# Miniprotein binders against Catabolic L-serine/threonine dehydratase (CHA1), part 32

Target 1, 359 residues: Catabolic L-serine/threonine dehydratase (CHA1), of Saccharomyces cerevisiae (p25379)
Amino acid sequence: SIVYNKTPLLRQFFPGKASAQFFLKYECLQPSGSFKSRGIGNLIMKSAIRIQKDGKRSPQVFASSGGNAGFAAATACQRLSLPCTVVVPTATKKRMVDKIRNTGAQVIVSGAYWKEADTFLKTNVMNKIDSQVIEPIYVHPFDNPDIWEGHSSMIDEIVQDLKSQHISVNKVKGIVCSVGGGGLYNGIIQGLERYGLADRIPIVGVETNGCHVFNTSLKIGQPVQFKKITSIATSLGTAVISNQTFEYARKYNTRSVVIEDKDVIETCLKYTHQFNMVIEPACGAALHLGYNTKILENALGSKLAADDIVIIIACGGSSNTIKDLEEALDSMRKKDTPVIEVADNFIFPEKNIVNLKSA
Short names: E, the ipSAE of ESMFold2; O, the ipSAE of OpenDDE; V2, 0.75 times the mean of E and O plus 0.25 times the DockQ between their complexes.

## First folded at step 13 (miniprotein)

Design y3 (at its last look DockQ between E and O 0.59; V2 from the best seeds 0.00; counts 0 for: pae E 2.4 > 1.5, pTM E .518 < .8, other shape alone 7.18 > 2.5, SAP 85.204 > 70)
Fold by ESMFold2, look of step 13:
Structure y3 (fold): chain B 359 residues (1-359), chain A 117 residues (1-117)
Amino acid sequence: as target 1 above (359 residues)
Amino acid sequence: SPEELRKLIEEAERLLEEVRKLIEELRKHGVDPEVAKRIKEFAKRVAEVWKKAAELFDKGNTEEALEILFDLYLEIMKFWEETGDLRFLDIAFEVLEAILKLEELAREIALLEWEKR
């Protein structure tokens, strides 16, 4: 596509004892450095075409993320020559602000947290556009069907690559992906459904402790909202999952794994040492299961044979340096961060009250 | 048929070259509304020819069509950026829509090949 790359599916050899064959889907090679290029690029491209074809107003793109979603929006707009404004929280690293600005996007720093940046975008930026001339394209980080459709294209590529490598899809015993708001997961499910594989290939959804909304929602039996997000994995750090994510996970009995931040950071640094690739914690969480196959087997409910194949989505991300990861690890070794009890850290998301009473 | 595909590819390449020549004329001699209309008509015809070609043949032909359409889109967008003439923005988006539709067709072809498993 003009807005995202076809990425390789390559055999990954993890050092030490291995019980299966691992293949990585290298979403780190996307134009924005993450899978977000697929869905956000698809949303922007389709929306811009519709708006321009209507002929009444010009499209402009608006995003509220100082991470992978905002950078993906800016990158797609650079390729499409579309105006883009990104509002980022005050804690956004200077490096990321510069990367987003270097695409040609306008970057506004406002809000202590994502929600405040998003509110500022809607009320102070989008509200002030000349709506007679401009039709805005709002980029949600994950909860939009066009975003899921774009992400699903990775499954078309995986199926094609397995065929070209003469690998039977029947040997694929699992797909591992990180879960934040659920956009990547939804795309994978939709892609698998297209090929009749969604009930045959289990997905293992990985989160970090402190932002494990997916895991908690499955245990409770309905979507929850976390009060606080305490994980270093900022690209997974959403307080909610999409309703579609919960529905898919129940329908297909998706497995859930939660990993500690310290273990994820150590995996990130280990992977960089062994393979010369810098990855962020969200990606490291999924790769952790390649290094720790017993965790993967427990999640799948079976042992893996030597010729079984597991695909890990290397979701990418470009928000940190090696130094950032080393400092985070050092900080965790010396501090006594308070434990937040799971029961005290969630509420049920705000809904239409009538819907809550209709069950 | 393979011969029909070759004819369509040759026609698309010919039309693309005509668009490039017309864009060069506009750069040298300034914007003429009649020339802008001809560019739009040729860009639409290129997209239609390549859509037809892709319907006849597999993913390899689809990739070639996409590359030609990518180049056309980028050339027209560059011209729009140089001139500020909104007519070329409209033309570029006709090409962008053709790219999207061809990408969707490539997915359909991949599914058909999968179903033969």
Scores: ipSAE 0.471, ipTM 0.714, lowest interface PAE 2.4, mean pLDDT 83
Fold by OpenDDE base, look of step 13:
Structure y3 (fold): chain B 359 residues (1-359), chain A 117 residues (1-117)
Amino acid sequence: as target 1 above (359 residues)
Amino acid sequence: SPEELRKLIEEAERLLEEVRKLIEELRKHGVDPEVAKRIKEFAKRVAEVWKKAAELFDKGNTEEALEILFDLYLEIMKFWEETGDLRFLDIAFEVLEAILKLEELAREIALLEWEKR
């Protein structure tokens, strides 16, 4: 592909007694260092083509994420030679700001959190463009069908790699992925649907405690929004999941696991030291189940056999250094993190009544 | 299919003709002779590159086919950057659309091969 790389599916040997064969999909090898190169690259490419067909305006790309989404947008634009503007929150690490800027993207620092940065992008950046000359491509971090379609290419590659290795898909007993807004998850489901596998291969969605919107939504039986995110897994720290994520999770009986921030950071450090690849907490959350097969088996509701295959999506990410992970762990040891009672920390999102205007 | 390959070749011939017309217009408007020369040399290569991409794709060398088309896209985008002429952007995005179509077709072929097992 032009905007993303085919990534390897490789067997991973976790320390201890092997309960199953783990395979990792190494999305850290994407141009942006995460799976977001697939979905965001697809959105930008499709949008640019659509704008061309209208023939009057030049495309410009706009994003409001200081994390993997903003960097994926900027990286895709660098590759496609398109102008890109990224608004990042003030809390965005200098390293990430510099990394986005080094793609040639314009970086604006504004807002305390993503929602404020996104509001600034829309009201102060996009509203000031000459709409007669420029057609804006807005890049949402996860909630767009073209993003999900782009992420679904991961399943095409997985099926092809299993085929080439003469591995029966019937040996795959689960796929583990992290869940933030649900974009990765939606792409995995759509990819599995293309192959008639969505009802056969259960997904285990992993979140961190303090941003576990998916887990809470499933328990309550409707989508919820968190008032406050308390997890260190800022890339998972979406206050909401997509409506599509909730619908798919109900349809396919997707499993949900919540891991403590401390355990995720310990897994990140352990994996980083063992494999010399620095991983983000979001990726560490998924990999945690490879180190802790009992959690996985409990989520699946069955024990794994030695010849069973579990695929873990190593979603990648580039926001953290080893030092950042060490400092995070040290901070957790020193602070009694106040347990916010989940019961008071959510609201029901306003149903975006998609007015299906009857044509 | 041979028919899809033929359509891709016909699209390339159309694009080549559009590029030729654009060169002729740019020459009339006093574009830098060196830029005009580069565009002319590029126009001659477009049809050859597209035909080669089609042949590579037909042989199952999809990634190589996509790479040479993407190089073509990047060359056109450079002309857009240098001239500011939106017509280069239009042509570049037609190449980008062809890349997307080939990626989609490759996926469909792979899916059909999977279903036959």
Scores: ipSAE 0.563, ipTM 0.796, lowest interface PAE 1.0, mean pLDDT 87
ESMFold2 (binder alone), look of step 13: mean pLDDT 71; pTM 0.644

Design z1 (at its last look DockQ between E and O 0.83; V2 from the best seeds 0.00; counts 0 for: pae E 1.9 > 1.5, pTM E .651 < .8, unsure alone 69.227 < 70, SAP 93.856 > 70)
Fold by OpenDDE base, look of step 13:
Formats: structure tokens, C-alpha cells, sequence
Structure z1 (fold): chain B 359 residues (1-359), chain A 118 residues (1-118)
């Protein structure tokens, strides 16, 4: 593809007694260093083609994420030679600002957090464009059907790679992925649905403690919004999941695991030292189940055989250095992080009736 | 029209047609990935030519190439799915979609060549 790479599905040997065959999908090899290149690239490409066909206005891309989503939007626009503007929060690390800017994207620093940056993008940037000449493409980080469709291409590749290796799909006993807003998860489900596998291959969604909106939503039996995010896994740091994520999770009985920030950082460092690849906490959360098969087996409700296959989505990301991970671990060892009781940290989002009327 | 600019446009269009023919031949051989790479390189080349000339017609052609790439990727996915389902979706249907798309770009290239002569 133009906007994303076909990534390898490779067998990985974790330390210890092999309980299953682990395969990793290496989404760190995407143009933006994460799976976001698939979904966001698809959204931008489809939208730009549509706008250009209408022949009245020129497409311009707008994003409000200082993380993997903003960098994916900027990277896709660089490849497509499209103008891109990214509004990033003031807390965005200089390294990430520089990465986004180095794609040729316009970077504006505004707002204390994502919601304020997103509000600024909409009210102060997009509302000031000449709407007679420019048609804006707004890039949400996870909540768009074209994003999910783009992410679903990962399953097409997995099925093809298994077939080419003469591996029966019936040996796949689970897929492990990180859950933030649910965009990756939705893409995996949609891909599995295309192949009639969604009822056969359970997903284990992994979150970090303090960002575990998905886990909490499943326990309560309805979507919730966190008032405060406390996890170091800032790329998982969404206050909400998509409505589609909750619906799919109920339909397919998706499993949910929550890992402590400390354990995730230790996994990131362990993997980085063993494989010479720097891992973000979001990716480390999924990989943690490869190092800790008992957690995976408990989530699946069954023991794995030695010939069983588990696929872990190494979702990638570029927000952290080794030094950032080491400093984070040292900080966690020194601070008794107060366990915020989950009961007081969520609200019920108002049902945004997505008026599906205008399609 | 500067005769030198017209010559450069004509040479570029000839190259577009050659690349297009090569992409078609690769698709016919089942080399879908290589064909898509060649078409993407063509898209980038057209976009560069647009940036150099400022002629919006080249932007339109670039987006036609981009749309073709998207359609071919979708068709390749449909074929892979059909093979998985053991549904006899004939490679011929994909081939036909590709041939139709290729023909359209040849038509667009001719239209541009005619417009460059005016």
C-alpha cells in the first residue's frame, strides 16, 4: 500500500518454558512507526480522492494528536503530498513535535490536553480556512469507520501469511492487542468478520491500570468515561472507547486484561534489551502476555498447548526512548502511586446519538 | 505555449503511458505488489511534475492514479477473500477491473496530450 507497509508475522520465542507458539505482527515497521499508518492513511487517502473527484475544493488534513495519530496523519500527508496541520497539546514532548514538523506538516502548539488542542483545531484553525477553496479532512485518532477499515488490513495480511506458511488458522487460539480508544481492536474484529473468524478467535484486549476504560465498561455493562487518566501509557490514555468497541466486545465475548504500569515498563525494558527494539508502554502491555502466559491463559479461560498459536499485535509507537522508560520505572519505585478507586473516577457519557441519517 | 514546455509534457506523458503498460503487464502476471509500487512511483512523479509546472491537470491525473491504486488494492483483497472462501471468483474479474482502469488512464493521458498541443 501507499500509506502503509505490509508487516511481517514472525514467530517469537519468549524466555522460559514454551507454552504456546507466539507470533508477532510488527506494526513498528509502519511508515509512522505504528499501526496508525493503516487506518489514518486509509481515511486520508479515501477522503482526498473523494474531495478531488468533486473537483470544487482542494483537500487539506487536520489532526489534534501529539502522539501516534498526529504523526501518522503527518506521515501519510508527506507520502501523498497533501497539506497537513497538526495541533498538539503544550505537554507534547519536543521530540514528537520535531518528528511531526519534519514531515513538512504545520505544527501548532495549543491546549493543555488533547480535548483543548482538538477544540482549538476546530474553532481556531479549521473554521478560519477558506471553505470555498479548501475542504478539510478531520482526522480523529481512533473513532472513524475508515480508520477501522484501514486497520483491518492487518488481518488480511495475517491470514495470507498463515496460508503461505501452511499454518492452519484453527491453531490460532487468540489475538492479543492493546486497547486505547478501540480503533485497533475494531479493525481486528472487522478483519476477522471478513474471514468468518470473529466467533472462532478470541481477542484479549490489554490496558494499563489508570487507562482501563474498556475493562471498566465491560464490568459495568455500559460504556464509561474516565474523569482522570493516571497511566504512563499516554497512547492508551483515552477517557472513552468507541461505541463500536463496546458492541463488538459484547458480541464476541472479548477478554479484557489490565496490567500495572510498573509491570508494563519492566516488560518494555526487558523486550528492548532482548531484541534491541524500543517498545512503547501500549505495545509493552500486549507483549506482557507473551512473557506471562498464565495471565493469557486465565484471560482465555483455557491452557494453551505447545502447538497452539497466539498472535500478539506489536502495535508500535515512537513516543518513548530507553531513557524515558528507565526514568519512568525509577519514578514508580519511589512513589507510592495512590490507587485511585475506580468507583469515583468515571462518568456515563451522554449517548451521542450519532445521527446516521446523513449517509 | 513554450515549445520546450510542450516537449517536456509530451515526453512525460509518453513515460506515463509506458509505466502504465508495464503495470498492466505485471498485473497480468500476478505481480500485484510490484505493479502497485510502480503505480505509486508514477503518482509521485506526476505530483512532482505538478509542483514544478503548477498545472492542475497533472494533479487530477495524479489522483486518478491514486484512485486506481486504491481500487486495485480493494480488488486484491476481494480476490484473497474469495480464495479463502473457496469461492471461484475468477482472476478474470480483477483483470477486467484493472484493464478498465488502465484504459481510463490511457484516455486521460491522451486528453492531456491533446490539451498540451493547444
Amino acid sequence: as target 1 above (359 residues)
Amino acid sequence: SDPEVAKRIAEFLKRVAEVWKKAAELFDKGNTEEALEILFDLYLEIMKFWEETGDLRFLDIAFEVLELILKLEEAARELALAEWEKRGVSPEELKKKIEEALKRLEEVAKEIEELAKE
Scores: ipSAE 0.517, ipTM 0.781, lowest interface PAE 1.3, mean pLDDT 86
Fold by ESMFold2, look of step 13:
Structure z1 (fold): chain B 359 residues (1-359), chain A 118 residues (1-118)
Amino acid sequence: as target 1 above (359 residues)
Amino acid sequence: SDPEVAKRIAEFLKRVAEVWKKAAELFDKGNTEEALEILFDLYLEIMKFWEETGDLRFLDIAFEVLELILKLEEAARELALAEWEKRGVSPEELKKKIEEALKRLEEVAKEIEELAKE
């Protein structure tokens, strides 16, 4: 696609005793450095075509994420030569602000956290455009069907690569992905549904403790919203999952694994030293199951044979440096982490009803 | 309209039509990935020319290319799905989709050539 790359599916050998065959999907090779290029690029491309073909207004793109989603929006707009404005929270790392600006996007720093940045975007930026001339394309970080559709393209690629390598899909015993708001997960499910594989290949969704909304929602049996996010995995740090994510997980009996931040950071650093690639904690959480096959087997509910195949989505991301990870690890070793009971840290979100007459 | 601007536009349109015809040849021969790559580059080149000239005709042409790219990608996916499912693709339906893409490609190329003569 013009807004995202086909990425490799390659055998990954993890140190230790022989285990299942692991294949990684390398989303770090996307234009924005993460899988976000697929879905956000698809949303922007399709929306811009629709708006331009209508012939009444010009498309302009608006995002409120200072992380991988905002950078993916800016990158797609650079590629498509579309105007892009990104509002980022004040805590956004200067490195990320600079990366977004270097695409040519306008970056506005406002709001203490995402919701305030998003409100500023809608109230002070989008509400003040000339609506007779401009039709805005709002980029949610994960909760949009065009985003999920775009992410699903990685399953097309995986199926094609397995066929090219003469690998039977029956050997694939699981797909491992990290879960934040659920956009990547939704895309994987939609891709598997397209090929009739969603009932056959279980997904293991991985989160870090402190932002494990997916795991808690599954255990409670209904969607929850966390009151506090305490995990270092900022790419996963969303207080809610999409409703579609919960419904898919219930329908397909998706497995859930929660890993401690310390263990994820150690895995990130280990992977970097062993394979010379810098990864974010969200990606490290998924890779951790490659290093720790017992955790994976427990989640799947079965032992893995040596010729079984497990695919790990190496989601990418560009928010951390090695120094950031080393400092975080040192900080964790020096302090006791406060215990927050799960029952004390969530509420049930209000039912979201779209009023079709308002849309 | 300024005669020198019109000549520059005509020369650019002729070049665009030639690149477009090459993409059509590649697509017709089944070299879909290569055809898409030159269409990607063509889109960017047309958008750059639109930004330099302010001529809305190039913005419209660029988005015709972008929509064609999207439709060709969708057609390629449908073919891959048909092979996966081991079902016969309806020869008439698949040919119609491919022929429609080729027809639009040829129509745009002819429009570009006619604009170049103005």
Scores: ipSAE 0.568, ipTM 0.790, lowest interface PAE 1.9, mean pLDDT 85
ESMFold2 (binder alone), look of step 13: mean pLDDT 69; pTM 0.604

Design z2 (at its last look DockQ between E and O 0.35; V2 from the best seeds 0.00; counts 0 for: pae E 2.4 > 1.5, pTM E .710 < .8, other shape alone 13.837 > 2.5, SAP 89.086 > 70, not compact 1.57)
Fold by ESMFold2, look of step 13:
Structure z2 (fold): chain B 359 residues (1-359), chain A 112 residues (1-112)
Amino acid sequence: as target 1 above (359 residues)
Amino acid sequence: SDPEVQKRIDEFRKRVAEVWKKAAELFDKGNTEEALEILFDLYLEIMKFWEETGDLRFLDIAFEVLERILKLEEAARELALAEWELRGDPRAEELKRKAEEALKRLEEIRKK
């Protein structure tokens, strides 16, 4: 596609005696450094086409994320020559502000946290556009079918790469992906359904303790909303999952694993040391299962044979440096984290929780 | 309307038809990347005129080209799926069904 790359699927050798063959899907090679390029790029392209068909206004793209979603929106707009405005919270690192600005997007720093930045975007930026001339494209970070469709393209690529390598799909015993709001997971399911594989290849969804909304929702048997997010993995730190994510997980009996923040950050640093690639905690959570195959086998409910294949989605992420990870780990070692009771930290989402469209 | 802008609009519409024919031919020969490149180069050129003039007709033409790009990308994905499923050929679909049934029977026999 013109807004995202085909990425490699490559054998990964983890230290120690391998019990299975691991392949990584390298989403760090996307234009924005993460899988977000696929879905957000697709959303922007399809929204522009709808604007041409539905009205006679020019599109402008608006995002409120200072992380991977906002950067993916800016990157896609740079490629497509579309105007893009990103409002980011004041805590956003200067490095990330500069990266977004370097695409040509307008960056406005406003709001103490995401909700204030999003409100500023809607009230002070989008509300003041000339709606007779401009049709806004609002970029939701995960909950939009065009985003899921775009993410599903990685399954087309995986199937093609396995075929070209003469690898039978029945040797694939699992796909490991991290779960935040569920957009990546939904895309993987949609892609697997296209090939009739969704009921044949189990998915292991990985979260960090403190933002494990997916795990809790599955255990309770209903979607939940966390009152507080206490994990350092900000890319996974949403209080809800999409309703579609819960439905898919129930339909296909998706497995769930929760890893501690400290273990994930140590895995990120270990992976960087061993393989010379910087990854953020969301990606490190999935990779942790490659280093710890017993956790993976427990989730799958079976032992892995030496010729079994497990695919790990290396989701990428461009918001962290090695220094950021080292500082986070040092900070965690110097402070005890308060323990909250899980039963006290969630509610059931109301019907009026809004899933915004791209338009 | 400005006669010079109208002339450029007419030229772009003709050129879109020409480039689309070339892109479709390249795609049919398996040259998907080149097909997308010539369409995208045209898209960016038209977007430049939209930026310079503010005339929405350039934006409409550019997004028509973008839609064709998306269609070729979707067609490439459909070809990959067809290769895997052997769909769209009655003989291929029948053979696929028979192969899948045979594999299922073999799996049942192999159960201990």
Scores: ipSAE 0.585, ipTM 0.789, lowest interface PAE 2.4, mean pLDDT 85
Fold by OpenDDE base, look of step 13:
Structure z2 (fold): chain B 359 residues (1-359), chain A 112 residues (1-112)
Amino acid sequence: as target 1 above (359 residues)
Amino acid sequence: SDPEVQKRIDEFRKRVAEVWKKAAELFDKGNTEEALEILFDLYLEIMKFWEETGDLRFLDIAFEVLERILKLEEAARELALAEWELRGDPRAEELKRKAEEALKRLEEIRKK
């Protein structure tokens, strides 16, 4: 593809007694340094083609994320030579602002958090364009079918790579991925559905404690929204999952694991030191199951054999340095992180009440 | 309209047809990545002229190339699916049909 790279699927040897064969899908090798190049690149490309077919207006791309989504949008626009504007929250690290700006994208700093930045994008940026000349492409960070379709290309590559290596897909006993808004997960499911594998290969969705919206939604039996995100894994820090994520998780009995921020940061540092690759907490959450096979086996409900294969999606990301991870770990050692009781930290989205009455 | 800009537009229209023909031949040989690369290089060249001139006709031609890239990627995916299903999934025939239809769509584009 022109908007994303084919990434390697490589066998990884984790320290300790080998319980399974782990393969990593290295999405850190994407143009934006994360899997978001697939989905967001696909959305932008398809939208640009659609706008061309209408033949009346020129496309401009608009995003409201100061994280991997905004950087993926800006990177895709750089590759496609399209104008891009990214509104980022005031809390966005200067390093990320500079990375987005260095793509040639216009960066506007506004709002205390993503929702305010997104509101500013829509009301103060997109509403001021000449709609007779410009057709806007709005880039949501995860909740768009074209994003999921773009992410599903990861499964096409995995299946092809296993085939080329003469590895039977029947040896694959699970796929591990991080869950934020569910965009990556939805793409994996859709990819598996194309190959008739969605019922055969269970997914283990991994979150961090304090942003575990997926885990909570599954336990309650309906989608929830967190009032406050307390996890350090800010890239997983969506207050909501997509409705499609919840539906797929119920349909395919997707497993859910929640890892403590401390354990994720320790895994990030361990992996960085062992493999000389800096990883974000979101990626570290998925990789944590490679270091802790017992957690994985408990989530799967079965023990793994030595010839069983587990695929871990190394989702990538650009938000953290080694220093950021070290400082985070030091801060956690000094602060007793208050266990926020789950019961008071969520709300039920209004839109989800209607879908429960029609089932 | 600047006669030199019009000349450049006409040159790019010819090159789109030539590069598409070459990309299709590469694709038929299994060289999908090379086929995508030559189309994308042409896209970037056209987009540079759009940036320099602001003439929307360059943008239109560039996005026609981009659509051809997307169609080639879709055809490659459908072929890969068909090859996978030939291992005993009952959907293999349907996927094979889809792949053949994708190839026919590419052939129809070659004739335009």
Scores: ipSAE 0.639, ipTM 0.842, lowest interface PAE 0.9, mean pLDDT 88
ESMFold2 (binder alone), look of step 13: mean pLDDT 78; pTM 0.671

## First folded at step 14 (miniprotein)

Design A1 (from w9 with E83L; at its last look DockQ between E and O 0.90; V2 from the best seeds 0.00; counts 0 for: pae E 1.55 > 1.5, SAP 71.239 > 70)
Fold by ESMFold2, look of step 14:
Structure A1 (fold): chain B 359 residues (1-359), chain A 89 residues (1-89)
Amino acid sequence: as target 1 above (359 residues)
Amino acid sequence: SDPEVQKRIDEFRKRVEEVWKKAQELFDKGNTEEALEILFDLYLEIMKFWEETGDLRFLEIAFEVLERILKLEEEARELSLELWEKREE
């Protein structure tokens, strides 16, 4: 594609006793450094085409994420020569603000958390454009069918790579992905459906404690919204999942695993030590199951044979450095964490809106 | 209504059809990446004229090229699915 790369599917050898063959899908090689390039790029292209059919206004792209979604929007717009404005919360790290600005996008810092940044974008930026000349494209971070369609392209690539490597799909016993708002998960399901594989290959959705909205929604039996997000995995730190994510998970009996932040950070640092690559906690959560195959086997409900294949979606992202991870780990060893009971930390969201909140 | 701008518009519309035909030939030969690159080069060239002139007709033509890029990407995906279905049998 013009806005995303085909990424490799490569064998990953984890130290320790072998239990299965792990393959990683390397979304860190996307133009924005994460899988977000696929879906957000697709949304922008399709929206621009719809605006062209009206023939009266030029598009401008607007996003309210200081993370991978905002950076993916800015990166796609840089490539397409489209104007892009990103409003980011005040807590957004300077390194991320600079990365977004370096694409040529306008970056406005406003709002204590995502919802305030999003409100500022809509009220103070989008509502003040010259609507006679400009038609806005609003980029939701995950809850849009064009985003899911774009993400589904990774399954086309996986199927092609399995064929080229002479691997029977019957040997694939699972796909592991992290779950934030569910956009990546939805794309994987849609891609698998296209190939008739969605009811043959189970997905293990991984979250961290403190932003485990998917797990809680499955346990409760309907979608929930967290009041506070307390996990270090900021790219998973979404207070809601899409309704489609819940429906797919029930339809295909998707497995859910929740990992502690400390364990994820330790895995990130271990992976960096062993393979010389820095990864985000969201990616580390998925990779954790490669290091700890008993957790994976429990989630799948079966023991893995040595020639079984498990695919881990290495979702990418570049929101942290090694130093950030080391500091977070040191802080967690020395600091009391507030206790928030799950029963006290959720509400049921209104059906027609998706809200993101910070603690 | 500037005659010089109208001439560039007409030239680009003709060139879009020429490049599209070449892109389809490349695609049919399996050269999908090259097909997309010639279309994308044309897209960026037209966008430059949009930015320089402010004439929405350049933007319209550029997005017609973008639509064709997306169509080729979707066709490549459908070919992969067709090959999969043949292999299943």
Scores: ipSAE 0.687, ipTM 0.895, lowest interface PAE 1.5, mean pLDDT 88
Fold by OpenDDE base, look of step 14:
Structure A1 (fold): chain B 359 residues (1-359), chain A 89 residues (1-89)
Amino acid sequence: as target 1 above (359 residues)
Amino acid sequence: SDPEVQKRIDEFRKRVEEVWKKAQELFDKGNTEEALEILFDLYLEIMKFWEETGDLRFLEIAFEVLERILKLEEEARELSLELWEKREE
């Protein structure tokens, strides 16, 4: 593809007794350093093509994430030679601001968190454009069917790579991925459905404690929204999951695991030192199950055989350095982070059909 | 309209058809990546003229090339799926 790379599916050997064969899908090798290049790239391309049919306005791309989504949008626009504006929260690290800016994107710093940045983008940036001259392409970080379709290409590649390596798909006993808003997960499901595998290969969705909206939604039996995100895994720090994510999880009996921030950071550092690849907490959450097979087996409800295959989506990310991870771990050792009781930290989202037409 | 700009537009329209024909030939031979590359190179060339002139007709042509790229990517996926289905039978 022109907006994303085919990524390798490679055998990974975790320390200890191998209870299964782990394969990693290395989405860190995407142009933006994460899987978001697939979905966001697809959304921007399809949107550009739709604009072509009108032929009266020039496209501009708008995003509101200071993380992997904003960087993916900016990177895709750089590749496609499209103008891009990214509104980033004030808490966004200078390193990430600089990365986004270095793509040629305009960066505006506004809002304390993503929702405020997104509100600013819509009300103060997009509403001020000359709509007769410019057609805006709004990039949501995860909740768009074109994003899910773009992410589903990961499964096309996995199936092809298994085939080329003469590995039977019947040996695949699970796919492990991180869950934030559910965009990656939805793409994986859609890809699996295309091959008739969605009912055959269980997914284990991994979250961090304090961002575990998916886990909580499954336990309650309804989609919920967190009032506050407390996890260090800020890239998973969506207050909501897509409705499609909840529906798929129920349909396919998707498993859910919640890992503590400390354990995820320790895994990130361990993996970084072992394999010389810096990983974000969101990616570390999925990789944690490679280091802790018992957690995976418990989630799957069965023991893995040595010849069983588990695919872990190394979703990538660019937000953290080794120093950031070390500082985070040190901070956690010093501060008992107050555990917010889940019961006090969620609401039921209003069925606001966000009519995407009104922006 | 600047006659020179119109000439460039006409040239690109011709090139789109030529490159598309070549891309299809490459695709039919199994050279999908090369097919996508030549189309994308043409896209980038057209986009440079858009950046320089601001003429929306260049965008129209460029986005037509993107549509053709997406078509080939979809066809490649479909072919891969068909090959998969034939193996499970």
Scores: ipSAE 0.826, ipTM 0.934, lowest interface PAE 0.6, mean pLDDT 91
ESMFold2 (binder alone), look of step 14: mean pLDDT 83; pTM 0.787

